# Miniprotein binders against q9bqp7, part 9

Target 1, 240 residues: q9bqp7
Amino acid sequence: VPQNWFPIFNPERSDKPNASDPSVPLKIPLQRNVIPSVTRVLQQTMTKQQVFLLERWKQRMILELGEDGFKEYTSNVFLQGKRFHEALESILSPQETLKERDENLLKSGYIESVQHILKDVSGVRALESAVQHETLNYIGLLDCVAEYQGKLCVIDWKTSEKPKPFIQSTFDNPLQVVAYMGAMNHDTNYSFQVQCGLIVVAYKDGSPAHPHFMDAELCSQYWTKWLLRLEEYTEKKKNQ

## First folded at step 2 (miniprotein)

Design sa2xA1
Fold by ESMFold2-Fast, scan of step 2:
Order: C-alpha cells, then structure tokens, then sequence
Structure sa2xA1 (fold): chain B 240 residues (1-240), chain A 94 residues (1-94)
C-alpha cells in the first residue's frame, strides 16, 4: 500500500494554537471496540526476531527467578510503569486537585529521571487521550501531546531497567508514536496537527532519561513501516 | 558523537551474541533451518556494527586522540571475534 494514499499529516490542520482551543488538556476516554488498538496490531505482527528475543528473555528469567518469581517480576514492572504514567499525568495537568493526588506517585526514581525533560515540556493539549484513525480503522490511547522545546509532539513515556540510548533499541516504540500521531491528525475529536514525536525512556535509579526526538521526516519514515504492520495485521485477521 | 557510536556498536554486538545463543539452542533441538535464519540476521547486525566502526575510525583519525584509537581497535577485535563465531555456527549446521 502506497504511503501517499494514507498520509500521516492532515493538510487541512494547523499545529498553531487557536483562540477556540480548550484551556484544559483533552482526555477522550477509550471505548471498548471491535476496532483494533495500536498495541494489539503491533503485538500480533511482531517480527520472528522480536518473538524469539522475547521468548529467550522469558526463558532466561524463568530459569533465574522460577515461574512465580517471574510472574512477580513482570507484575512489578507493570505496576511501576502504571504509577509512572499516573504521576506524569498529575504533574502535567493544569488542575491543582490532580497535582496533589498521591505523594508516593511523585517520589519515584523514574520521576527524578525525567525532570530535565519536563523542564522543556509546555503547552499540553492532550493527556491519556483516545485517538481513532477514521479511515484506517484503528484506535489507541496516547500518553501526552505537548510542546517539547517549542515543537508540538506526541510524547510517549517509557520505563526501562536497561539503558536505551538509541532510538533503534526502543523497537516498536517509534511505530506506536506515529500510529497515534496519524490517528490524532485524522480524528474529528481533535482540531490540531502533530508532526513530531518524542520517546522518553526513564530509569529506575534516577539516571537522566533519554529523549528520542522524531522530526517530521523520521515520523514519515516510521509511518510507512506502521502501514505495513497494519496491512499485515489485516491480512492475518482475514485468514483466521 | 564517537561515544554514541560506541554505545550503538555495543548494542548491536549484544544482539549478535543473543542470536548466536538462540541459533545454537535451535540447532540442538533439531531445527537447523530456523537456526540458519537467526545466523543470517546476526550477520546483518554485525554488518551494521562494522559500518559504524568505520565511521568511528574516521572520527578517531580526525581527532588524533590515541585513547580513541585504542577504543576503536578493541571494538574491531570484538567484531572480528563475533564474525568468526557466526562462521563456525554456520559450518556446524549440516
């Protein structure tokens, strides 16, 4: 499928703020739907290499921790990620009641890790908000849309125990970001356009987070790859 | 920067080591076709590491820093070691 038939950017939209834009960040709730989510598409179209690396990692962890230990480890990683996202939503929300929600959410090493990135984030337009690509028929829940160093970005917050200093080491994260971007740009619930992405990898020990900025050209390149994954998912679904 | 190139090379070499280990397990389990595919993938990562090493060597020569030259030579040795291991693993597949 040619990229020019399904562009990531919407020429009818502007990234500049409008007087009619809401003063409070948008938070559209995710509705359960037959339409596939970005996460589901990516999970069901993993490359053979990604599947083997994941299974290899699981087997090694189970050997070291036992089945119960592995289950506890993965549960703890999930909870840490959830708490990190809740803390970031609270910090970035302009509403004072949300900023005072839970002190423990704000005291993690992950939050310390991301402080230097947060100093460059402003103009928040959406937080934990649902997006749907109306013509390509997929949905997602994005973390944040805000200006990073003056550029409007879809921002995705990640936690990692292992250093991720290069965007290539983040695997499908760039695909996730551009999928959300393309959906938001074609979702009638939103009126603005996003052309940049940002993946922020935060570390448990408070070491400085790694920001992976994606300009419009890089986003377009990853969009082509996302469209291939979406097509693969659709073909796989037909054969089930 | 040279430091960023070094870190990327180290990530690629770790990926090559993982693929070599997985390929050996698949070979032992009687799946040499899948093992060969992983080894071919390892060759592609090693090629990327070699290209980055070539770029790092150009930067080291421009700076004239002998410490950076030593670092580049150490990375070169690691890449050559893994290349030999991939060759041996491919030969082991009947």
Amino acid sequence: as target 1 above (240 residues)
Amino acid sequence: SLEEIRKRIEELLEMVRWLLELAEELRKEGNPEEAEKLLKEAEEYLKEAQELLDEAEKLAKKTGDPELKKEVEELRRKIEELRKRIEEALKRLE
Scores: ipSAE 0.007, ipTM 0.165, lowest interface PAE 9.9, mean pLDDT 80

Design sa2xA2
Fold by ESMFold2-Fast, scan of step 2:
Structure sa2xA2 (fold): chain B 240 residues (1-240), chain A 94 residues (1-94)
Amino acid sequence: as target 1 above (240 residues)
Amino acid sequence: SLEEIRKRIEELLEMVRWLLELAEELRKEGNPEDAEKWLKLAEELLKEAQELLDEAEKLAKKTGDPELKKEVEELRRKIEELRKRIEEALKRLE
């Protein structure tokens, strides 16, 4: 899929937020349908090298933890990630239903890890919100759209455990971000243009999170790679 | 067999080269921690390749074929080259 036919940025939209401030961040619900999600496209188009690396990582972990230990470890990593995302949505959302429960969750190591990043985040426009690229026919659920150091970004929150990293989604993080960005920029439920991405890697021990900022040029480069993955997914589905 | 061992070594070396490229890209993008993780994985895969090479060398000695000896030495050279590249990459992370 040629990038000049399907640009990541929408020429009909301004990167300057001239619309009135949204009083509440957008939260469009994700609806299940036959249109593939970003995560499904990426999962089903992993390169031979990515598949090999994932299998080697699994083998190493199973040798160290045993088969049952590996299953418990991966389940715990998934649960911790889910709780971290829920806590971040709570922090960044203007409305809280149960304040005392939220305060306990907000004191986790992962939340401590991102505090210095959160101080630079403002102007939240969307939280846990569905996006759909109407022309390329894919969907996704993005974590956050907000200003980071004055730049409107698609922000993706990631967790990492030391010393045992969970590898499954590591290689495709930039592709995930630009896929959401391109979808949002062409989704009629949204009126603004996002040109930057931010991947924030938070650590369980509370050590400072690492922000990986993606400017417009870098986003355009990864967008080209995402379009190739999407095309590969479409071809594989046709050849079944 | 020696043929199967050689193919496994080549696959591991291909993976190591890919991890070196990935780690360098991650370092340039400001992610030295993930770069270090992949370089350490590259070291593990290279150690496995070395163990397979040791087995291939034992088989080549039993066979006495000078052509197989040349193949073993070529694989040894490739492993040594990649080991030095991993060491250099780890130093760049410091």
Scores: ipSAE 0.013, ipTM 0.261, lowest interface PAE 8.2, mean pLDDT 79

Design sa2xA3
Fold by ESMFold2-Fast, scan of step 2:
Structure sa2xA3 (fold): chain B 240 residues (1-240), chain A 94 residues (1-94)
Amino acid sequence: as target 1 above (240 residues)
Amino acid sequence: SLEEIRKRIEELLEMVRWLLELAEELRKEGNPEEAEKFLKYAEEILKWAQELLDEAEKLAKKTGDPELKKEVEELRRKIEELRKRIEEALKRLE
């Protein structure tokens, strides 16, 4: 259990839309500062097992593709992920002019993969928006906050070369989602409560994306694990 | 030192146990391809542990300490147990 536990949910807030909520999705820009990001915390506190698996994967890929081939592969994967996120933001955004000009961005296997999930997404409240936990002192950039099958969720879009139907195989993705959720629930730039998460894994070949839904209880369980990772990060920084 | 080697071996064995648990979850939920990948990583880690055990055995023989020899035998038993578990897990994927 973490020494300095803090609640993920804010009792002052509701998940229902109200008059104080903006009519368009929020998009608060992420500003670089001394406060660590969710991604940095997770990268600096990987378990020995996670580090070993990632290093073994890198070594194998380098052996298969060569060093230059691996760099090209990694760059292409990042580019595909970036374009997928840009396409989703365009699809979910009320900015029709930008959407109309990006036809190539809207045509990909990943977008085909996620179509059946998008049919169940509505009531978008935030897109590519910065969150900050003022008390726990971390920041992040979340992908989307919207209703999925009637439940308000922090939604994280992931791309994968291969099918990954299990939440465990995504390593720290559940921690990332609840970290954003906890930050948003305590960020003064937001007025609503999110209690659910959704990780959507889209596939390059267009096969149906896998939604990994996280209810409030599961989010609370992963929140405790996130607090332990944040505590580990803070202790490591004090000792550097 | 033998104590440092022992600790490193125990860490590697913990990694192997974690990979076995992960592979079993993947198998139960219909992803045997990914399960096999993690089991192959477990095999590589276990080979590393075996190499460290060989070094620990050499050091224990030099000291002649019966307690150190007993520790080496305990580690050997644990490595063999995990090797069998990996073999059984791979067979379950077939």
Scores: ipSAE 0.006, ipTM 0.177, lowest interface PAE 10.2, mean pLDDT 79

Design sa2xB1
Fold by ESMFold2-Fast, scan of step 2:
Structure sa2xB1 (fold): chain B 240 residues (1-240), chain A 94 residues (1-94)
Amino acid sequence: as target 1 above (240 residues)
Amino acid sequence: SLEEIRKRIEYLLDLVRELLEFAELLRKEGNPEEAEKLLKEAEEYLKEAQELLDEAEKLAKKTGDPELKKEVEELRRKIEELRKRIEEALKRLE
């Protein structure tokens, strides 16, 4: 049990759109701050097993590609992920940003991979938008908030290469989603309630993406684990 | 859906394979305690995969589709192979 428990859901909010909600998806910029990001908290509190798996993957890749090849590979993976997120933001945005869409990004295997998921996504309310939990003192940049099969979700888009499907943040992806959810539900820049999560793992070869839906009960369970990770981070920071 | 179940099983089996390789590396480096922890994690993922397989098998029986039955059998074979590998790895730590 976390020492400093705080609820994930805000009883004063609903998942229905309000008249005050913008007609276009929100995109609040992430401001540099001394407040830790969700990704920083998770990175600094990785389990020993996660660290071992990451190091094992790194050593295996270096053996296959060489040190320079590994550097190029990791840079390419990072850039592909960034481009995938940019393409999704463009696809889901109803604004002028669609006019500036890079058609080559839309032809990627990752975009083909998520087509069957995208047809079930509607009612987009936020894209690449900053969230801040003022009480718990953390910030984040979420990918998307939209309805998936009629349920308002925090959606996190992930890329994976087959046949090298190392997913470093797999154990932490649900934590990342609920951390964004809890922050958004208590962030004054937003007026709605999110109670569900969706992790979508897209594949480079275009094979169908894996959707992992998280209902309110599952989100509550992962929220408790996120609070423990945040507590661990805070304790480590005090002892530095 | 059965397709979603199959993909989740395949993902879990990949995790089990990575944990098995890492546990062997730790054993060779003289850290059998950490190797055992990774193997215990692998057992939990394999248990989850087995539960998903049981669900997939029930769905395949309802549809009566021979192709789905063949896919379930292939996944069962892979799970059994990995279960034996985990058991052997744990024995090497004794």
Scores: ipSAE 0.006, ipTM 0.176, lowest interface PAE 10.1, mean pLDDT 80

Design sa2xB2
Fold by ESMFold2-Fast, scan of step 2:
Structure sa2xB2 (fold): chain B 240 residues (1-240), chain A 94 residues (1-94)
Amino acid sequence: as target 1 above (240 residues)
Amino acid sequence: SLEEIRKRIEYLLDLVRELLEFAELLRKEGNPEDAEKWLKLAEELLKEAQELLDEAEKLAKKTGDPELKKEVEELRRKIEELRKRIEEALKRLE
């Protein structure tokens, strides 16, 4: 059990729609801060096995593509991911406001990949929005909070060029989702509670995306693991 | 039994070789601290291989099969070679 254990859910909050909830999804900007981000905590607390596997993958990719080729490849993957997130934000935002500006962003195979998921998404509450856990002192930028098949979820959109073995980001994706969830549930900028998560892996060739739904029990299990990673990060910081 | 032990040893030796290559890469990238970390993991895996070899040697002596004795000796040589490579790699980090 983590020494600084704290509950993921806020018993004083409801996951049901409130009349005071904004009709437009919230989009709170992420402020530059000395407080660590979820991604920084996870990157700084990778296991020895995760570090080894990631570096082995990196070196083999460099061997295959050359150093410049590898840098170009990683830059292109990042850009594709950014465009995918921008397209999803456009689709899920009020269409009358952004449609004409973002039409070109809607042409990727990744968007085709998520079509069957999007039909089950409604009641969008937040898009590309900053969260902060004031008590545990960490921040993050979540992709989306919306109802998926009737359940309010923190939704994290991931891109993959092709199905491949588990990678570092895949292993930590559930931790990332619950970290955002716990922060949002205790962030004064938000009034609702989220108890479920959804990780959606979209494919470049347009093949159907894979949804990984996380119910409240599973989120609680990963929350404990996130708290351990956060504790490890804090200890590592003190020793540096 | 001995065939199963041999497979386990071969697997560990393959991992040790991979860790040696990875550690050398980290050293060249200017990260001797992480290189040392992976070399120490290689030492642990090699120690496990040595323990399995000791078990295999006991079995080979019991059977009196010259083929098995030759196989154990070959594995012993490979383990000793990798031990020297790890020692040299750690020395380069000093």
Scores: ipSAE 0.006, ipTM 0.149, lowest interface PAE 11.0, mean pLDDT 80

Design sa2xB3
Fold by ESMFold2-Fast, scan of step 2:
Structure sa2xB3 (fold): chain B 240 residues (1-240), chain A 94 residues (1-94)
Amino acid sequence: as target 1 above (240 residues)
Amino acid sequence: SLEEIRKRIEYLLDLVRELLEFAELLRKEGNPEEAEKFLKYAEEILKWAQELLDEAEKLAKKTGDPELKKEVEELRRKIEELRKRIEEALKRLE
């Protein structure tokens, strides 16, 4: 059990919409400061096993593509992911005008891949929005908060290429989701409670995306693991 | 699709095999504590493969296709084989 254990859910909050809730999704900008991000904490506390797998994947890719090819590949993967997130934000923003949407973004294979998931998404409350846990002292930028099949979820959108799937981000994805959830539940910029998570893996060829739903119990289990990673990060910084 | 789930499972099983080989090298190098950590990580990856297999099994059951059922059973056998290998490797660490 973590020494600085703190609950993921806030008993003073409800997951139900009320009349005072904004009609447009929240988009709080991320403030740059010395407070560590979820991504930073996870990156700084990777196990030797995770580092080994990442380096092995890198070596294998360099062997196939060359160093310059690897740099181009990783740059393209980053750009594809960025565009995918931008397209989803546009699709899920009810006040976007047609002229503000990029038609090319809406026609990508990744967007085709998630169509069946989007059919079950409604009640969007936050998009590309910053969260901060004031007590545990970390920040993050979440993708989406919306109802999936009637349950309010922190939704994280991922892209995958069949021959070379991502490894590190996949293994830490549940920790990332619950870290955002715990932060949002205790962030004064938000008034609602999130108890579920959803990781959606979209495919470039348009094959149906795979949803990984996380109920409240599973989120609580991963939350404890996230707190251990945060504790490890804090101890590591004290020894510098 | 079932085919996509199969490819993902096979990729994960390949990673488990690599971790098993690396753990054995660490054990031979006199580093059993590091070997144990790699074997525990292999267990986590195998659990992920099992979750994907559960999804594949649901799809095969819905279709009623005997060929898909055979594919799921083959994947199940591979997962169980690797589970046994991890258990045996952990035992070798004393």
Scores: ipSAE 0.006, ipTM 0.166, lowest interface PAE 11.1, mean pLDDT 80

Design sa2xC1
Fold by ESMFold2-Fast, scan of step 2:
Structure sa2xC1 (fold): chain B 240 residues (1-240), chain A 94 residues (1-94)
Amino acid sequence: as target 1 above (240 residues)
Amino acid sequence: SLEEIRKRIELLLEYVRFLLDEAEELRKEGNPEEAEKLLKEAEEYLKEAQELLDEAEKLAKKTGDPELKKEVEELRRKIEELRKRIEEALKRLE
């Protein structure tokens, strides 16, 4: 159990739309900061299992592709993920037109993969937006906050490229989602409450994406685990 | 190629072995629920290894090479051994 427990949900907030809410999705820029990001905390506190799997995957890929080939492969996967997020932001933003975007971004297999998920997404409130938890002292950049099948969610878009070892490093996806949720719920730049999460894994070959929905109870369970990871990070930082 | 498939299977089997070791540590520490989750994850990796083995077997049959047939049989033996270890580990949680 975490020593410095703090609630994920804010009792002062509602998930219902307010008439004063902006008609366009929020996009608060991430400022360079000395406080840790969600991804930094998770990377620095990986479990023995995660470290082992990541190291074995790297060893295998280097043996298969060589050091230069491995660098090229990882750079390409990073670029594909970046373009996937750019395409989703464009699709979900009401102010952008197709003429202002690279048409190739909208034609990828990953975008084909998520079409059936996107039909259930509406009421977008934030896109590629910075969150900060002032009390717990961490920051993050979330992908999307929108209604999925009528429920307001923090939505995290993930890509899967064959071979599957790429996804094996994503054990922390639920922790990432609840960390963003807790930060947003206590960030003064936002006025609403999020109680649900959604992790969407898109596939390069256009196979249907897999949605992983997280209700409020599941989010609370993962929040406890996130608090433990944050405490581990803080202790490691003290001992450097 | 069969060699590429073999390498992928060997990697998956290493994942299974690691998960079996971690699950046993969690069981000894009094966390059988978390141990069971890791064993279920090991079953998924083993299923993927079995699917790759089925592909390798089809390729070996098309070539008719006795050496490739021996490699497929060795991989099948390793997968079966780990399947039994997962079953035994799950029973120990009972």
Scores: ipSAE 0.006, ipTM 0.160, lowest interface PAE 9.6, mean pLDDT 81

Design sa2xC2
Fold by ESMFold2-Fast, scan of step 2:
Structure sa2xC2 (fold): chain B 240 residues (1-240), chain A 94 residues (1-94)
Amino acid sequence: as target 1 above (240 residues)
Amino acid sequence: SLEEIRKRIELLLEYVRFLLDEAEELRKEGNPEDAEKWLKLAEELLKEAQELLDEAEKLAKKTGDPELKKEVEELRRKIEELRKRIEEALKRLE
């Protein structure tokens, strides 16, 4: 289907712990360069349907909240998401200094929402870590790589507000996960293979988070869709 | 024009089908709340399509063209099919 097909999984790698693997989770910094990020590719290749839904949502929110109210709402959603990710990194990191951070960061409804999922997360291999696909030439910053219910997963943490869910990027979440997975599986900074994904949607009111598990077959299906989006991005860049 | 109204209706129906497919995937993934949000949006778009169809019917009556009447009938059938699909999808969430 895509012209530049490349496999998501690396047959030279296993999901088993390697004796040479670091004992602490990897945290490779993302370096800005001309190579596109996963989020940039997805943002620039939204379908007409996705653009339409996002625009309708924006118009609805502006009508209800006003322009200033919409900007405040969007800013708050962004800030809460940032704090949620910082809290999760602190919780999952073995570093003592991170666990000593502000107690209030750990008391949010989002953190309460995700407690049920966290009890099944172990064997953390990477946190807030950069990945690069050297052959397909894209980069990304993944949230977490850890075992969920015994299976090594790329885990992506999402926040959702009831009753007004922020719909930006909702349809692209599986593509984001598999893009990170494919990059990591072919990135020389990593030695292991990830074959599963997990999208965790946490709720502001503290109600139980929804885990969306993606097995190897489902990841392969979304990988093909990601390759098509990457191809579309490359073509659009040439035509600008 | 009638042709512009027709194209607008077809586009709305395309979006309704897209929303139905996405809602079903969300339901299968254990996210019925977001599935319901997408289905409610589908209802709004289908209502807009129905309003445009009503306008198209008025224009077709003025022309008396059998081909235009046939086209309006086909659009009405498609809108009704999608309305039933949305109702069925909403019931599956319950």
Scores: ipSAE 0.014, ipTM 0.273, lowest interface PAE 7.4, mean pLDDT 81

Design sa2xC3
Fold by ESMFold2-Fast, scan of step 2:
Structure sa2xC3 (fold): chain B 240 residues (1-240), chain A 94 residues (1-94)
Amino acid sequence: as target 1 above (240 residues)
Amino acid sequence: SLEEIRKRIELLLEYVRFLLDEAEELRKEGNPEEAEKFLKYAEEILKWAQELLDEAEKLAKKTGDPELKKEVEELRRKIEELRKRIEEALKRLE
């Protein structure tokens, strides 16, 4: 049992559409300060096994590509992911931006990969939006909150290249999703309740993306693990 | 501290009440399978509250403070009430 347990869901909120909900998806900017981000907490509390596997993967890739080749590969993976997220925000947003006019941003294997998932996405409530848990004292920037097959979800978009998977994206994805969910459910900038998560893994070659749906029970299980990681992070910083 | 344990127990009990309310709404909406999941999770949360209460009881016994003993007894009553509510809610799904 985590020492500082707190509920993931907010008793005072509903997941149903409300007249008070904004008609335009929320996009609250992330304010940088001393409060740790979800990604920082997860990065600084990786298990010894996760660190070992990441380092082994890195060594294998360097052996295969060389040091310069590895740097180029990781830079390209980062850039592809960034462009994919920008394209999805553009597609799901009713607002027109400069990026909406970039045909190259909207046409990629990754976008082709997620087409069948996007057909089941509606009722977008937040895009690239900041969340903060004031009681547990952490922040994050979530990708999307929308209905997937009729269920309101925190949706996290991931890219994958076969046969060279980006190993970091396979470890803590569920924890990241529930951390955002718990923060949003208790963030005064939002009025609704999210009880489900969705991790979508898109493929560079346009192969159909894999959706990993997380129901309320599964989210609750991962929430307990996230609280333990947050506790570990807090104790580590306190003891330094 | 005992006060900190009390606050944690109260928070867990509030959450159990929330889960019971959500489960009832799901049942009324024709989703008993999902309602059962919420009730099973409520049982798990209540078990955590019971474990914390057991620790609080040990601390209260060590201090010999009548006020702390009374507070532990009140929390025990609340846990028992919620346990019965979960049991009754599960029966309604049959």
Scores: ipSAE 0.000, ipTM 0.188, lowest interface PAE 16.8, mean pLDDT 81

Design sa2yA1
Fold by ESMFold2-Fast, scan of step 2:
Structure sa2yA1 (fold): chain B 240 residues (1-240), chain A 94 residues (1-94)
Amino acid sequence: as target 1 above (240 residues)
Amino acid sequence: SLEEIRKRIEELLREVRELLEEAERLRKEGNPEEAEKLLERALELLLRAIWLLEEAEELAKKTGDPELKEEVLELIWKILELRERIEEALKRLE
C-alpha cells in the first residue's frame, strides 16, 4: 500500500450532468512547468522489465532496419498516432466542420478500426484536455471523457500494428487512465466524477479495435499501483 | 558463467510455458481465478528471466563475440513472445 494514500473518487462529485456543465466539450490547454506529467512519472519509474523490453525492442529493430530506418519507423508511428488522435477529436467535437484535410485523416485504417466503438460513445464532456492533481502534484493531457455504453469514462485511444504493438504502451496504459481520472476528479476546472476507464486499441489494417473497459473496482486497483509509481518518482527526485 | 546463465533462463522459460498450458486447461475447465494466479506466477518467472538476461548481455558485450550477441537476441525474442502470450491469456479471462 502506498505511504501517502489519496482517494481516486471525490465524494463531493456526481457523474450525472449538471445544469452548469458546458454544452461543448472542455478543452483546457496543457501548460508545462516544474510539475511532472503522468507520462514523465511513468517513464522515469519503469520497472527493470519494462526498461529491458524497450531496449531490446529498440536493438532488434535497429538490427532489422538500421539506425536511420529505425529513426524513420519511430517517427512514422508517432505521426500516425498523432493524426489518429486529431481525427478522433474532430469526429467527436460537435462544433468542428469537416474540412478537406480532416477528410483525409478520417480515411485511415485506424479510424475504420474504431467505428464500432464510436457508435457506443456519446455525451462527450472533454477532449484533449489538461488535468492537474493539486494535492498529489502531477498533470496530464487526457484524450477524451465521454459515455461508453452508458458509463462515463476516461477514454484513451491507442494505435497498434497488428503483429507487434508498442511494448511501452501495454503495461502502463491502465495506470495512465486512472492517473488522469484521479486528477480530473480533484481538478477545480471540472465539476463531474468519472469512475470508469476505457482503453481502445486501434489497428492499422482496419481490423476491429479492441476495447478494454475498466469498472470502478478495477480503476481503484490500478490507482493504488499508480500511487506507488508516483511515490517512487518523488523519492527518486529527492535522491538526485 | 554465461552458459550457466543461459541454462537458468531456458529453465525459467520452460516453467513459464508449462504455467501457460496449465492456465489454459484451468480456463477451459471453468476455473478462471486459479488460471489467473498461474499467469501471475508466470509473469514473475518471466521477470526473473529478464534480470538474468541483462547479466548475460553484459557478459556478451565484454567478450565481443557476434555469435553470443545473436544468442542473446534469440532469448529476447522468446521472452517477448511469452510476454505477449501471457497478456493475451489474461485478456481471455476477462
Scores: ipSAE 0.000, ipTM 0.136, lowest interface PAE 14.2, mean pLDDT 78

Design sa2yA2
Fold by ESMFold2-Fast, scan of step 2:
Structure sa2yA2 (fold): chain B 240 residues (1-240), chain A 94 residues (1-94)
Amino acid sequence: as target 1 above (240 residues)
Amino acid sequence: SLEEIRKRIEELLREVRELLEEAERLRKEGNPEEAEKLLERALELLLRAIWLLEEAEELAKKTGDPELKLEVFELLEKIYDLIERIEEALKRLE
């Protein structure tokens, strides 16, 4: 249904490791330029329904916490998420361990939450690494590419305060994952094929994280939806 | 017609209430995983109801009828109440 359909998978690539693959996970820095990021495209193409639900959530939170309380809450959520990602990168890097005790203590709940998932993660190939779709002209910064239960996945780590799934974030998380996947599969900086995704939702209280595995078929379905969002973004830019 | 859109929205809202009732039954019977699936389905139906409501709003805008605008507002409040009920039900599953 998108006008400019393009395949998510690259038939010229394999998911099998080979001798030319780096021994350490790739970490390509993100170069900011005119090319839109995955997050920018998604933010600029939210449906009216998604905007309404987000605004309703915001108004409810302001009513519960007050204006200042809401600002403090959102700042703390952002900081905790950032620290969680930094800890995961350190844990999954073969060359590093978590170095600062205070940082590890602050992240203890979320890190404890993902322990059972981490034991099934191996063969890390990329961490906090930039991807660019050479043909469709978008960029992104993915969290992790590794084998989960033997399958090579784009893995996205999310934090959540139980029991409040953000409805809008839930809708866009699969799109974000497949957008990164399609970009990596067509990015000349990478040589392998990723066909699966994994969204891991970690909880502040240390309760077991929920893994949402996406097989190749599901990734293909969400890829079509991502292409529609990208098309909408391009149309909006031309109409300004 | 606008009457047809209204009836379709009311049908979706009825399905949402039925899913809420069934999800609560499953939770009490010790099947929270299945209850969660029904609540996620209920949210999907509410989003579809909002889509239809946007169509109704565009049609109401063409007529300028105050009663029609009030009906659209009442449906929106009804949808809002159901979203809150689903969120509360999801909290109980934790």
Scores: ipSAE 0.000, ipTM 0.170, lowest interface PAE 12.4, mean pLDDT 78

